VH-VL binders against Peptidoglycan synthesis regulatory protein ReoY 2 (reoY2). Designs and how they scored, part 40

Target 1, 183 residues: Peptidoglycan synthesis regulatory protein ReoY 2 (reoY2), of Halalkalibacterium halodurans (q9k656)
Amino acid sequence: MGKWVSVAEKRQFLKWFLTQQLKRKDAKRILEYLLQHYHLLEQVMFTEEIRGRERTLVISTLQSDEPGFAFYLYRRKIEDPIRALGELQANPADPIYLILHFHGKAQNHQYLQMLDSESREYIKRFKQFQAYKEETDSLIEAVLIENEKKMLLQQIDEALDLKDERRFKDLVKKLQELDRRSS
Below, E stands for the ipSAE of ESMFold2; O stands for the ipSAE of OpenDDE; V2 stands for 0.75 times the mean of E and O plus 0.25 times the DockQ between their complexes.

## First folded at step 21 (VH-VL; framework fv_pimurutamab)

Design ee1 (from dd5 with heavy chain D102E; at its last read DockQ between E and O 0.80; V2 from the best seeds 0.82)
Fold by OpenDDE, last read:
Structure ee1 (fold): chain C 183 residues (1-183), chain A 120 residues (1-120), chain B 107 residues (1-107)
Amino acid sequence: as target 1 above (183 residues)
Amino acid sequence: EVQLVESGGGLVQPGGSLRLSCAASGFTVSSNYMHWVRQAPGKGLEWLGIIYRDRSTDYGNEFTSRFTISRDNAKNSLYLQMNSLRAEDTAVYYCATEKSGESYSEFDYWGQGTMVTVSS
Amino acid sequence: EIVLTQSPATLSLSPGERATLSCRASQSVSSYIHWYQQKPGQAPRLLIKDASNRATGIPARFSGSGSGTDFTLTISSLEPEDFAVYYCQQYSDYPLTFGGGTKVEIK
């Protein structure tokens, strides 16, 4: 499994990727090493899945919600980039699967072109899921805001009826804050 | 014995094109990383580009638009296509290769070079 | 691109003397630097690999040292055949780049 990508294309993309801020700064060295040693770069395949039978690097940018670094040496998870690099250096002929997490991944045409069909579909599905989730969350938030507003208005009316000036002022302030948040 | 022999150099007018050849023997070009390096008269060395085993290429920034590296596996030869030549392209052009296997961007073997003169 | 600055530009010495050549990188290149020797009318020859490893067939009088940004090529005792131009080259980043060279000439 894995899509063939030219060394030149890999290099170009990874150079761009390295301009991004990584969550794990020490992970940068691994990518640099790959770029410096293109016989290793030849072994790199881009993917979106972790498989127990593959050596898989996971590197994330600061803007990603994913862990900054992980190296899956088959069934073993290594979180130390130094150890990971050592393994790559010791076994340069073995395939390297690379998962990159960065903002705009699903819209990055260059990256998508380097992925196999399964990985592309995975990204597509994930994107759709995220979109639905965002929409749902927005709707829920809207409903919650409206409900809170109704409650505040009722409480305001009560405060007025009881001539509780302090409570009235406090509730009005809360309502104003809520309106600001919802606008 | 590893040997590289450049050819195709000569006099060319500005704006012209020239294709250099590098004939390899003692090894297979498709199994090695091949480079072009040039040297202007009395000047230092300048890396032009590389062709990887998968035939993809990388170039120096100033050469990507005018120079093209290719190879012919059947002829066990490397090529440098140069277009829109300029006076500053006047130089001895070397082909170089790394040893087979791992790559460390080291030029283990060099040709004798071929002289390219760009002049009106 | 990474700029390699070699110094001195010219080094005038006599046979038997020690030669020390410097190569400085504009940014850290770790140990990813090679040295080449070029004699007049000849192609360059790989001399030192990865800062400190002699290439095949290179005499023991040649040695390399350094890391990061500062590198040194040393010829412990110059032989007549050692008078040539020496270049450093980095592969820490593309494009690959060479230093300007140091000419070791007879005093």
Scores: ipSAE 0.884, ipTM 0.944, lowest interface PAE 0.5, mean pLDDT 94
Fold by ESMFold2, last read:
Structure ee1 (fold): chain C 183 residues (1-183), chain A 120 residues (1-120), chain B 107 residues (1-107)
Amino acid sequence: as target 1 above (183 residues)
Amino acid sequence: EVQLVESGGGLVQPGGSLRLSCAASGFTVSSNYMHWVRQAPGKGLEWLGIIYRDRSTDYGNEFTSRFTISRDNAKNSLYLQMNSLRAEDTAVYYCATEKSGESYSEFDYWGQGTMVTVSS
Amino acid sequence: EIVLTQSPATLSLSPGERATLSCRASQSVSSYIHWYQQKPGQAPRLLIKDASNRATGIPARFSGSGSGTDFTLTISSLEPEDFAVYYCQQYSDYPLTFGGGTKVEIK
């Protein structure tokens, strides 16, 4: 079996996480409460999966596209941090699953070591998928830019054939802007 | 009845080491949050650190490198290992615990203290 | 670290008088303040929890108030056993810190 995650390790990481700006400022109160009440912090388990039968907190920084705060309990979704805090206080012995969304997560070795093996594998697959997505997006953008350049050059030729000075100048301006996009 | 009894204090040379003990009765140390706090003669109180139920620790900023908190569950005892002692470490050292199952960092129970004097 | 400043350093009063002790934090600590009493040669005794809640066995003449940065311990009518040093302590953030103390002495 692997290394157990201690209360001191959880505290150290969450203190670091709280140096970042959260999407929901009132969600900061939940994490601060956990740090100040270590009998609850003991119940925290870091994960990447919402646990349908368990309590799951989702908290996100500004740089993430994920929701700023959500609390899942018995397949219900609660978006009010104050109500979520009340539930944590009422059931202090139950596990608290915590999903954190922040920039650089896939490269944060401390965080990855705190996750279970299933969550670590998920992050590996997600990083691989993102790399493939970026490659295909780059290829698609290059094709779109080249097609637009081709059309503009054809239209410039037409404007020259018709001696349409205004259209020619406008099309050259558009071509210049397209060149800036591809630089 | 909760009781804490410190021992192991005494005179020690600068640069020396000393291990303090805190014998607990009326509760199980492994189920509680245990702290060390000191008080220099004529001065106020200074928190040294905590040991959590999982044995991990946190310390006051100045003590991380020289002091180590540990416990022995079989002996129901808490320890403070102090190394590289200096004159300014001269103080009464207290162990303290919170009420069972609570974590509001309130020191509900204290020992009587043990005096450590660091002098040549 | 959060500094707690207690005032006055010494408060000289007679039995039966009202004592008012101040504790100011260098930043907001919400209501995460505890108060302790310490008599010479003894360990501290917890008096007040979370700014305003009396600990078990503490007489009603002790009360606490405040939130944020400014906190007060009040002893409504001093008894002979109340002449001691009083400390505030915060737990909003590590390291846990204590104030410098207020000595309440017989005038």
Scores: ipSAE 0.780, ipTM 0.899, lowest interface PAE 0.8, mean pLDDT 88
ESMFold2, look of step 21: ipSAE 0.768; ipTM 0.898
ESMFold2 (binder alone), look of step 21: mean pLDDT 92; pTM 0.935
OpenDDE, look of step 21: ipSAE 0.866; ipTM 0.932
ESMFold2, look of step 22: ipSAE 0.742; ipTM 0.884
ESMFold2 (binder alone), look of step 22: mean pLDDT 92; pTM 0.931
OpenDDE, look of step 22: ipSAE 0.868; ipTM 0.932
ESMFold2, fold request of step 23: ipSAE 0.739, 0.688, 0.770; ipTM 0.884, 0.868, 0.894
ESMFold2 (binder alone), fold request of step 23: mean pLDDT 92, 92, 92; pTM 0.936, 0.934, 0.935
OpenDDE, fold request of step 23: ipSAE 0.882, 0.879, 0.883; ipTM 0.941, 0.940, 0.943
ESMFold2, last read: ipSAE 0.764, 0.728; ipTM 0.897, 0.885
ESMFold2 (binder alone), last read: mean pLDDT 92, 92, 92; pTM 0.933, 0.936, 0.936
OpenDDE, last read: ipSAE 0.882, 0.883; ipTM 0.942, 0.943

Design ee2 (from dd5 with heavy chain D102Y; at its last look DockQ between E and O 0.86; V2 from the best seeds 0.80)
Fold by ESMFold2, look of step 21:
Structure ee2 (fold): chain C 183 residues (1-183), chain A 120 residues (1-120), chain B 107 residues (1-107)
Amino acid sequence: as target 1 above (183 residues)
Amino acid sequence: EVQLVESGGGLVQPGGSLRLSCAASGFTVSSNYMHWVRQAPGKGLEWLGIIYRDRSTDYGNEFTSRFTISRDNAKNSLYLQMNSLRAEDTAVYYCATEKSGYSYSEFDYWGQGTMVTVSS
Amino acid sequence: EIVLTQSPATLSLSPGERATLSCRASQSVSSYIHWYQQKPGQAPRLLIKDASNRATGIPARFSGSGSGTDFTLTISSLEPEDFAVYYCQQYSDYPLTFGGGTKVEIK
């Protein structure tokens, strides 16, 4: 399925990943155990999808919105890293699918090269979707600013028509503040 | 019957190169985790590195740039290529392996060692 | 890297006596310590795995204990073949490292 990744490459990346703070601090014991027991590390496959009939570990850094730790096995979810480690030890020849959540994943070329093809394409699509969402949010904010500006200009015209000097000064100050906001 | 036999040691000038061999019998090199360890005369043991079953390698701190571990599956042999040799590389060099498919970084089997002397 | 400090450097004892060898790690290594015996002109021999588990064929007089940073190898009653150098080794992190050794010598 995925591209073959050497034990040395897996070790190097996991050592880097462990320099970051984990959301679930006791989950680092699993990664440290894999680094110390390379017959298990050989079975690790990096992915972005939980596999229904396979073992899948999910481990997240502090800066991710994802849950800090989960272990999926035959539709069971195990949230205790120690019990999950016991399952890995009991079945050392079976694949260990590993999902890592960390900031900057879509720009981490080392990680992307270690993923299987389906997971790699999923991340590319997710990155593209987030860029579209940010563009859309920016357009909405620009419309809201323009509408507020038009309302202020209308109110300034009203203050001028009524010769309301205090109101005019207040509205001009508000307009100046809005102009600072528009870029 | 597991057996490891090192060869290729000898006298080398500083700056020279040497390739050590480790011939294995009673097991398959490619199915095991193979290590090199050295011992300077009258001193303790120093781990040089490992070659994993997939041929990737990891090394001790000062050996990455000068030493290369490799293997030849057809000859069931492990190699250590040493370049830019220095006087402090003078030592007995051992190859070692772990007993099973479980990895605990324990050295269950050792060769008898081969002596490398680096002197001007 | 993790430094293992063995003490004493030399232990002079007679056959039948109890030997106690110390290995101290510069940081916690959990129980990831192995012990080796090395006789003159020979390669090391694995004695104790994971701080306390005797390797295959090792006599019951050899025992290991400890966790974290402090580890002990005990030989309950020395036999003539036990006079050798003993090394501890850690595998908690790379590089794998050995202690400086304890030489157990006669008298």
Scores: ipSAE 0.705, ipTM 0.873, lowest interface PAE 1.3, mean pLDDT 88
Fold by OpenDDE, look of step 21:
Parts: structure tokens; sequence; C-alpha cells
Structure ee2 (fold): chain C 183 residues (1-183), chain A 120 residues (1-120), chain B 107 residues (1-107)
């Protein structure tokens, strides 16, 4: 169930959102229509998940990795904003679930306040996941660098044992380069 | 029959406050979109703001800090609280409503208006 | 805000004549414009909805046309009761705005 948000709050947020560059320019018309016809805006609920049987609009900004536009109606995906708009006009009393993808949405306080509880938890989990991923990637990189360093050192020792001056010089250079990258 | 009757207008000094009322009959204010519009003497119409069915409000940018729209469902009435009044606020103030169910920002019904004069 | 410019400011005509009133928007408002009639000492009355639809009870002599930025209200044959001020109003964007009005007066 979506969190109750006032029409005024919805309007304010969507006005801001419309200042963003949309990936699908023709999707802008849908949002403008909602703002112009606030009886529809009253039916808008912000969410992060596509749920079965929910009439759901998905709109993304240019900076998002998500598709620019989708409209889910009875589990059917519609990619034509005009058709989606027609459906909204034909059924103005039905709920409208709205998923917005934009840069920094996880940190956008206003947006988070408009989301339902489940969607908020989803965003929270996603943020945690990203944080863990970043940490994990950093750790992996550190381990890889350490392993490469160990290997180079072993090879350097071997080169010394074999009195291979050329190889030694090359390996030392590689090690120095690695140290520069890791610092 | 739908009727809107404004009241509360009168003479007020600059810097003063005034609360206008709009009594509705023939429909329920809580089920309709209600607007305030004013008209200075010999001038055009100016939209002041709207109160939605959920009681949230939007205003013209110049009115947000000084004017407040509210309603009393029990009294089936709309209100306009005006603070820090200025001479340029002198006008006839109208309450208006849209037809129930849908919103097209059309003013289907109007009150007779109440005159507010801001003068020292 | 969207600015609506009405022209002419005053239109002097005789009964039976055709009246043509213009409303121009500073930006496109699609068809999201209404027309109102206001007689002296009265509140405005909704006349035309969404550029071209007559409101309930409005005589057939009133018609509206236009889209985008240019709109026209036409009174095919003026009746004595039609001498009034006419306003256009847009709802394409907030805040809602009115034109400056056109006064149709008797010549």
Amino acid sequence: as target 1 above (183 residues)
Amino acid sequence: EVQLVESGGGLVQPGGSLRLSCAASGFTVSSNYMHWVRQAPGKGLEWLGIIYRDRSTDYGNEFTSRFTISRDNAKNSLYLQMNSLRAEDTAVYYCATEKSGYSYSEFDYWGQGTMVTVSS
Amino acid sequence: EIVLTQSPATLSLSPGERATLSCRASQSVSSYIHWYQQKPGQAPRLLIKDASNRATGIPARFSGSGSGTDFTLTISSLEPEDFAVYYCQQYSDYPLTFGGGTKVEIK
C-alpha cells in the first residue's frame, strides 16, 4: 500500500522532476497531463516495484540506466506514451503507480518520503548492497594488487638467482609501476 | 441549486488581517475543488489559489506567504485568511468551484464576491 | 507564469454584428484554455471550455477556436446582453492565469 501524499506535495515534486532531462521526451506529456488534471494526480502513488495488477508508469531521466518509459497494464507492457495516456484518460478513477528513475533518487529525501514503506525498504537495501559491493570491489582490488606484487617479487628473486639483469630491470619497473598505481 | 456566498469583506488598514468566508450550498466543499479569485476595481481577474479535496493547497507565487486557504467541512465553508494586507490587495474576492468528480481548472460556479478595501 | 494577451482591449460594435476576440499565450497551452463572460456588477460566467466547447446553457452564437498559442472567441451575431467583458484563462501550468480581458461595448 502506498503512503498517503498530498496533491500539493506530488505537484511540487513532479514539477521538479520535469526540470530533469527525460530519456523519453514524449513521456513528459504524461506528467504534464497529470499536473494539469489533478483529479488524476490524486490517484498517483509513488513506488519502486512493479506489482501485479497495478497500473504502473515507469519514467526515467537521461542519467538513469533504466528504460526511458514503460506502462504496465494488467501485466502487459506498453512502451507507447500516447497509448498510456489514453488509458489514464479513459480510467481516471483507477490508481496510478509511478516509478521514477533519476540520479540520486536513493538520497533524495523528498522522494523517499513519498514512497510506500516497502519501496523505502527496497531503496534502503539497494543502498546497502551498493555500499557492500563497493567495499567488496575495493577489497578484491587490494588482494589482486598484493598477489601481483608477491608474484613480481618472486620473479625478481628468480631473476637475481639466474643473474638475468634484463629481466630483473623489467620486473623492477613493473613493480614500481604497480606501487604507483596502488598508492 | 449550487450557491456560493462570500462574506467578511470590508475596510482594513495596511498591515492588517482579514478572513473571508465562502458558504456553500447545493454541494459539499470537501468533495470539490475550491478556488479564490480576486478582481481589483476596473481590472482583470487574478487567481489566488486552490484547495484540493485532501485539504492541501496551492497558491499563486505572490500569495503563498500572506494568504491561506482552508475549509470547514462541518460548516460547508471555504476561507481565505489574508495577512499583511496592502493597498494593492483592494479587490472584490470571489470563491469559485469546479464541477465535482473531475478537474479541468474551470470555474463552473462563482459567488457574488465580497469587497475588500485596504486603506489608511 | 504563462501570460495571456487579449486583443483588442475594447471592441465597439452594434447589435447584430460579428465579434472576434483574440487570446494569445506566451507559450503553448495546447487546448487548455477557458473563456468567461463578465457583465457589470456580476461574477464571471463560464462560457467556453477547452478552447471550443460551449458550457451548459451558452447560446450557439458563441464559439471558440484555436490551439497552441492563438485562440479566438467568436460571437456570430451580437445580442444586447452580450455586451460585457470577456476573459480567457489557461490551466496548462500553475499558477492559473487570466488574460487582461476584452470589453465588448455598444457602438
Scores: ipSAE 0.854, ipTM 0.922, lowest interface PAE 0.5, mean pLDDT 93
ESMFold2 (binder alone), look of step 21: mean pLDDT 92; pTM 0.932

Design ee3 (from ee1 with heavy chain Y104F; at its last look DockQ between E and O 0.87; V2 from the best seeds 0.82)
Fold by OpenDDE, look of step 21:
Structure ee3 (fold): chain C 183 residues (1-183), chain A 120 residues (1-120), chain B 107 residues (1-107)
Amino acid sequence: as target 1 above (183 residues)
Amino acid sequence: EVQLVESGGGLVQPGGSLRLSCAASGFTVSSNYMHWVRQAPGKGLEWLGIIYRDRSTDYGNEFTSRFTISRDNAKNSLYLQMNSLRAEDTAVYYCATEKSGESFSEFDYWGQGTMVTVSS
Amino acid sequence: EIVLTQSPATLSLSPGERATLSCRASQSVSSYIHWYQQKPGQAPRLLIKDASNRATGIPARFSGSGSGTDFTLTISSLEPEDFAVYYCQQYSDYPLTFGGGTKVEIK
């Protein structure tokens, strides 16, 4: 079950969301319809999970990596917004679960407050995962740079031992470039 | 029979406050979408705001800071609190409601209106 | 906000004549427009729903048409009781807005 959110809050948020560019332009009509017919808006619950027992809309902005539109009618997937809208109109009293994908949703406090507890936890976990990934990538890069520096230093020593001035100068330049990139 | 009766109108000075009431009968205010609409003398209609069944509200942009819509379920009444009143707020104020179970922003039922005059 | 412009401001006609009232929206409102009738000293009364559907109890002489930005209310044959002010209203976007009204008066 989704967290209870007031119609006014839903309206305000969706109005903002509609200022975003949607991947599926024809999906805009669904959200507009909900805003125009607030008896349906009352049935909207924000979530992050697709459950087979729930009627679920998925709408994404252009900046997201998710598909632009999907409507899950229990175990049926509908990709036509017109058909989805028709179903909503035919069954106005049934709950509507809404998944929105947009840039920065994990940091959007208003959105997070409208999500149910399970969905919030999902977002939190995802955020943590992204943070760990970023940290890991940074560490890997640091290790690679360090190894490259070590190799260059060894080669510089060799060049000095062989009195190869040309090679020495080239290697020093490479090292300086590497230091600049890592700073 | 659905009936709406506004009250609380009168003469008020600029900067003053006034609270209008709308007594409903024949239906429950908590089950319907309730609206306030005003009409200045000799002028057209102006939508002020709505209160939803969950008691949340939306207003016209210019009214959000000065007007507040509320309801009392026990009294089956709708209210409009108006603060910082101005001369341009002089109007007949109507409460209106939509038919139960639908939300097409159509005003199916109206009160008779109550006159508010803001003058020094 | 969506601005509704009604024309003409005043329409002078005789009983039995056809009345044509226009409502133009500043942007498309699809069919999300209603029409109201208001007689002097009375509250408005809903006439037409969603551009073309007569409300309950409204005589057949009243009809609505249009979509997008241009809408028309037609009274096929004016009755004495039809002389009043008529308003269009949109709910395509908040805030809800009304037109300026058209006064139908007796010639």
Scores: ipSAE 0.868, ipTM 0.934, lowest interface PAE 0.5, mean pLDDT 93
Fold by ESMFold2, look of step 21:
Structure ee3 (fold): chain C 183 residues (1-183), chain A 120 residues (1-120), chain B 107 residues (1-107)
Amino acid sequence: as target 1 above (183 residues)
Amino acid sequence: EVQLVESGGGLVQPGGSLRLSCAASGFTVSSNYMHWVRQAPGKGLEWLGIIYRDRSTDYGNEFTSRFTISRDNAKNSLYLQMNSLRAEDTAVYYCATEKSGESFSEFDYWGQGTMVTVSS
Amino acid sequence: EIVLTQSPATLSLSPGERATLSCRASQSVSSYIHWYQQKPGQAPRLLIKDASNRATGIPARFSGSGSGTDFTLTISSLEPEDFAVYYCQQYSDYPLTFGGGTKVEIK
């Protein structure tokens, strides 16, 4: 369950992550501390799940809708990065579970490679759901265009029957606009 | 007593390769963070890279493509493979270690160094 | 990468005098500075860790201070064995870097 991730790989990814702007600027200090103290970095495990009996850090970039910083310990939420850093320093041998929120997470293959199997599967399912939603929206639009086209053709026939030249020309113009939307 | 002894230095032609060894005693290489540092004659110190306890490595940017750090836990030894050597690689090469447990990138113990000369 | 600039390059003093060595970082390194002593033909020896903490076995005449970008190594009263080259080293960010050194020589 999960792939073994080297210290060098963790360091490389976190250095990349730190090139982005964080919602909580003081959370940057925690990640920098991990990079500077690799005996702690050895304990970092990337995940998407808050662990109630374990330490879990949540850190988010500006692009994310998620909270900027949280530290969970025994299902308590700590929002003070200074307190969180102190706990990491006091317990250097305990696992550090790290949840990162950033734009493009589901398409970031380096990040996905570092996640445990459960978290990786969750991200894969989310990506498939987004693609399905976009495909469904496109199909619905095509059906709506088809129905509007049928109504316009019916109205054009009516305008011809009534010999309403102005109405006919207006409807033909609308039909031409609709044909452009379908391409 | 902790000791580090480098060996394998010598004269090598530009473009050549050389493998340096660092034999450790008084501690286990696999329990510690091991580094290579060099010093050109009459010049300052330059960090080459680290090998972590899990065997992964990081290097100074200049050295990533030409140098490889490795270790042999059974022989309690650290190695530096140097390829495509240039005149500016002429230096004394040191291995160094941090105390095990917590990492502060402090070099508590150093070997006495081995001289590498790159010249035709 | 973080550049450490040491000054002066050479400090000529007599035994018993006070030596003051400077190390300036190109960006803040907090207190993540170590100091080393190196005598000719020898490997460096760790003197001060984290700007101000003497390493094990280092005499009390050695002290360090500073934070951020400006750091100082002080030798309160020079002994004959203190004439050597001194280097600062940062670990705030990779690559780890050393200063250019300050040579403390006998006048």
Scores: ipSAE 0.728, ipTM 0.879, lowest interface PAE 1.1, mean pLDDT 88
ESMFold2 (binder alone), look of step 21: mean pLDDT 92; pTM 0.940

Design ee4 (from ee2 with light chain S30D; at its last look DockQ between E and O 0.87; V2 from the best seeds 0.80)
Fold by OpenDDE, look of step 21:
Structure ee4 (fold): chain C 183 residues (1-183), chain A 120 residues (1-120), chain B 107 residues (1-107)
Amino acid sequence: as target 1 above (183 residues)
Amino acid sequence: EVQLVESGGGLVQPGGSLRLSCAASGFTVSSNYMHWVRQAPGKGLEWLGIIYRDRSTDYGNEFTSRFTISRDNAKNSLYLQMNSLRAEDTAVYYCATEKSGYSYSEFDYWGQGTMVTVSS
Amino acid sequence: EIVLTQSPATLSLSPGERATLSCRASQSVDSYIHWYQQKPGQAPRLLIKDASNRATGIPARFSGSGSGTDFTLTISSLEPEDFAVYYCQQYSDYPLTFGGGTKVEIK
């Protein structure tokens, strides 16, 4: 299921990752241990999904909105890195799935190359979703501004009809401010 | 019985190339982590690199561009290709292996070494 | 890279004496240190694994201790065959590195 990635490539990437600030500092020890023991590193597969049948490590940098550390052991969640490390040491022949959360993950070419095909597709979809969200938000903002402008213009017309000079001046100022913000 | 036998050493001119061999017996090279270590005359030990079970390699930073570690599973042999040799590369070159299939970066078994002399 | 500094460079002792060899790391290596013995004209031999565990076939007079940055190899009572060069080696980080060695010579 997972893409084959060489131990050397894994080492290189994880060394880079370790230069990042981890949200859970004690999780660093796990990655260091993997790098120190390549028989374990050989068992590491990079993924983006938690699957109930897979032993999965989740480690996040400080810049991530995700929890700093989790270890999923056959649907049991372990939040203690020491306990997780102990389990890895006790079962060195079992696969290790690794989820890493860090800023720019979706644009990191090296990371993307190490992901399995399903995870790559997941990242791709997520990126598309973010793009659509940004576009949608921009459109919504534009619509809101336009509606506000229309409302102000209507109110301006009303003020004129009522010969309310004070209100007119206030509304015009608001409109001008809105135009400045939208430009 | 585990044995490692290095060969291919000799005299070479600066800028030259040399390929060292390490013939293994008593174990399978493809199932073990294999290392090259050298020792200049009267000096200490220097780790050159490792070849993992998946055939990927890591080197000391100063050797990455000039040295290449490889193996031939059929021959149960390890190799060190050395290019652009320098006088400071003069040393006894050892191949070494870890005892188990687990990695503790310990050199349990060593060859007798082969001498490489780089001189004009 | 992690630098291992061994001291002293040379240790002159007589048979029966206690030898104490030091290995200091430039940064913490936990217990990821091995010790080797090398006799003239021979390949190194693994002595101590992971700071304090004797390798197979190593006499009880050899012992290792330490953690973090400071490590010690002790030979409780030197035998004639123990006069050799001893190296420490770390695997806390790649590249793997050796100390400069301590030569134990006969006084």
Scores: ipSAE 0.820, ipTM 0.899, lowest interface PAE 0.6, mean pLDDT 93
Fold by ESMFold2, look of step 21:
Structure ee4 (fold): chain C 183 residues (1-183), chain A 120 residues (1-120), chain B 107 residues (1-107)
Amino acid sequence: as target 1 above (183 residues)
Amino acid sequence: EVQLVESGGGLVQPGGSLRLSCAASGFTVSSNYMHWVRQAPGKGLEWLGIIYRDRSTDYGNEFTSRFTISRDNAKNSLYLQMNSLRAEDTAVYYCATEKSGYSYSEFDYWGQGTMVTVSS
Amino acid sequence: EIVLTQSPATLSLSPGERATLSCRASQSVDSYIHWYQQKPGQAPRLLIKDASNRATGIPARFSGSGSGTDFTLTISSLEPEDFAVYYCQQYSDYPLTFGGGTKVEIK
């Protein structure tokens, strides 16, 4: 398939990953076991997709919104790291797909180079979608602010026409607050 | 019958270089995890590094810049290139392997060692 | 780097006596400790794997125990061929390290 990753590269990255605080502390044991038993580490492939007919480990740091640990095999989900480790030991020649969730993943070039092509494309599209969403939210806010200004200016004109001094002063204060928000 | 035979040791001046060889028989080096370990005269054992089945390597911290482990699959041989040698590198150098299939960092087979002496 | 401290440095014993060798790790290594025997002029020989499992061909008089930081190699009744230096080795983390050795010598 795509780029292969050496055992030494996998070790280096996982050692770095383990400097982070994990959501599930007992999941640390699995990664340490892989580092200590490199015949299994050889089978590790980094991905962002749960592989329905393969073994997939999901391990997350504290800063991630993702589940702390899960192990998927076919339609079975194992949430006990000890049982997951037993499956890895019993089937040492099968691929081990590994999904890592950590802060700054989309900007980590070492990690991105180790991912398969489908996972890399997913991260790219997710980054683009988040950027579009932020831009859209900003545009909507600007429109809402502008419409409120227009409404306030109309109400100010009405208060002046009716010589309602108290209402006028209140509306001008509101307009001043809205102008500060849009600065 | 598994055998490991080191060669290439000898006397070398400080700052010099030396390449050690480890000829393997009874198994395939490319299917096994191969290590170099040394022992200074009258001293204990010191791990130098490993070469994995995919040819990537890891080293003890003191050796990363000066020592290189490699192998030649056609000759079924392991090598240790040592550069910038110092007096403290004087030792017997062993190659060692783990049993095929599972990695527990146990040194199941050792060569008899080759002596390297670094002296002016 | 995980430091393994072996004690005593030497044991002077007679054939038939029980030898007890200690290996202490500077941090937990779980059960990831191996023991080796080395006779003068020879390469080391693997004795005990993963703290307590005898390697192939090792006599039953050799046994290992311990977990975490404290490990023991026991030779229940010394034979003449057991007088050698013994090393512990950890594989919990790189670099792989060995203890300084315990020499078992004839009294």
Scores: ipSAE 0.734, ipTM 0.888, lowest interface PAE 1.1, mean pLDDT 89
ESMFold2 (binder alone), look of step 21: mean pLDDT 92; pTM 0.935

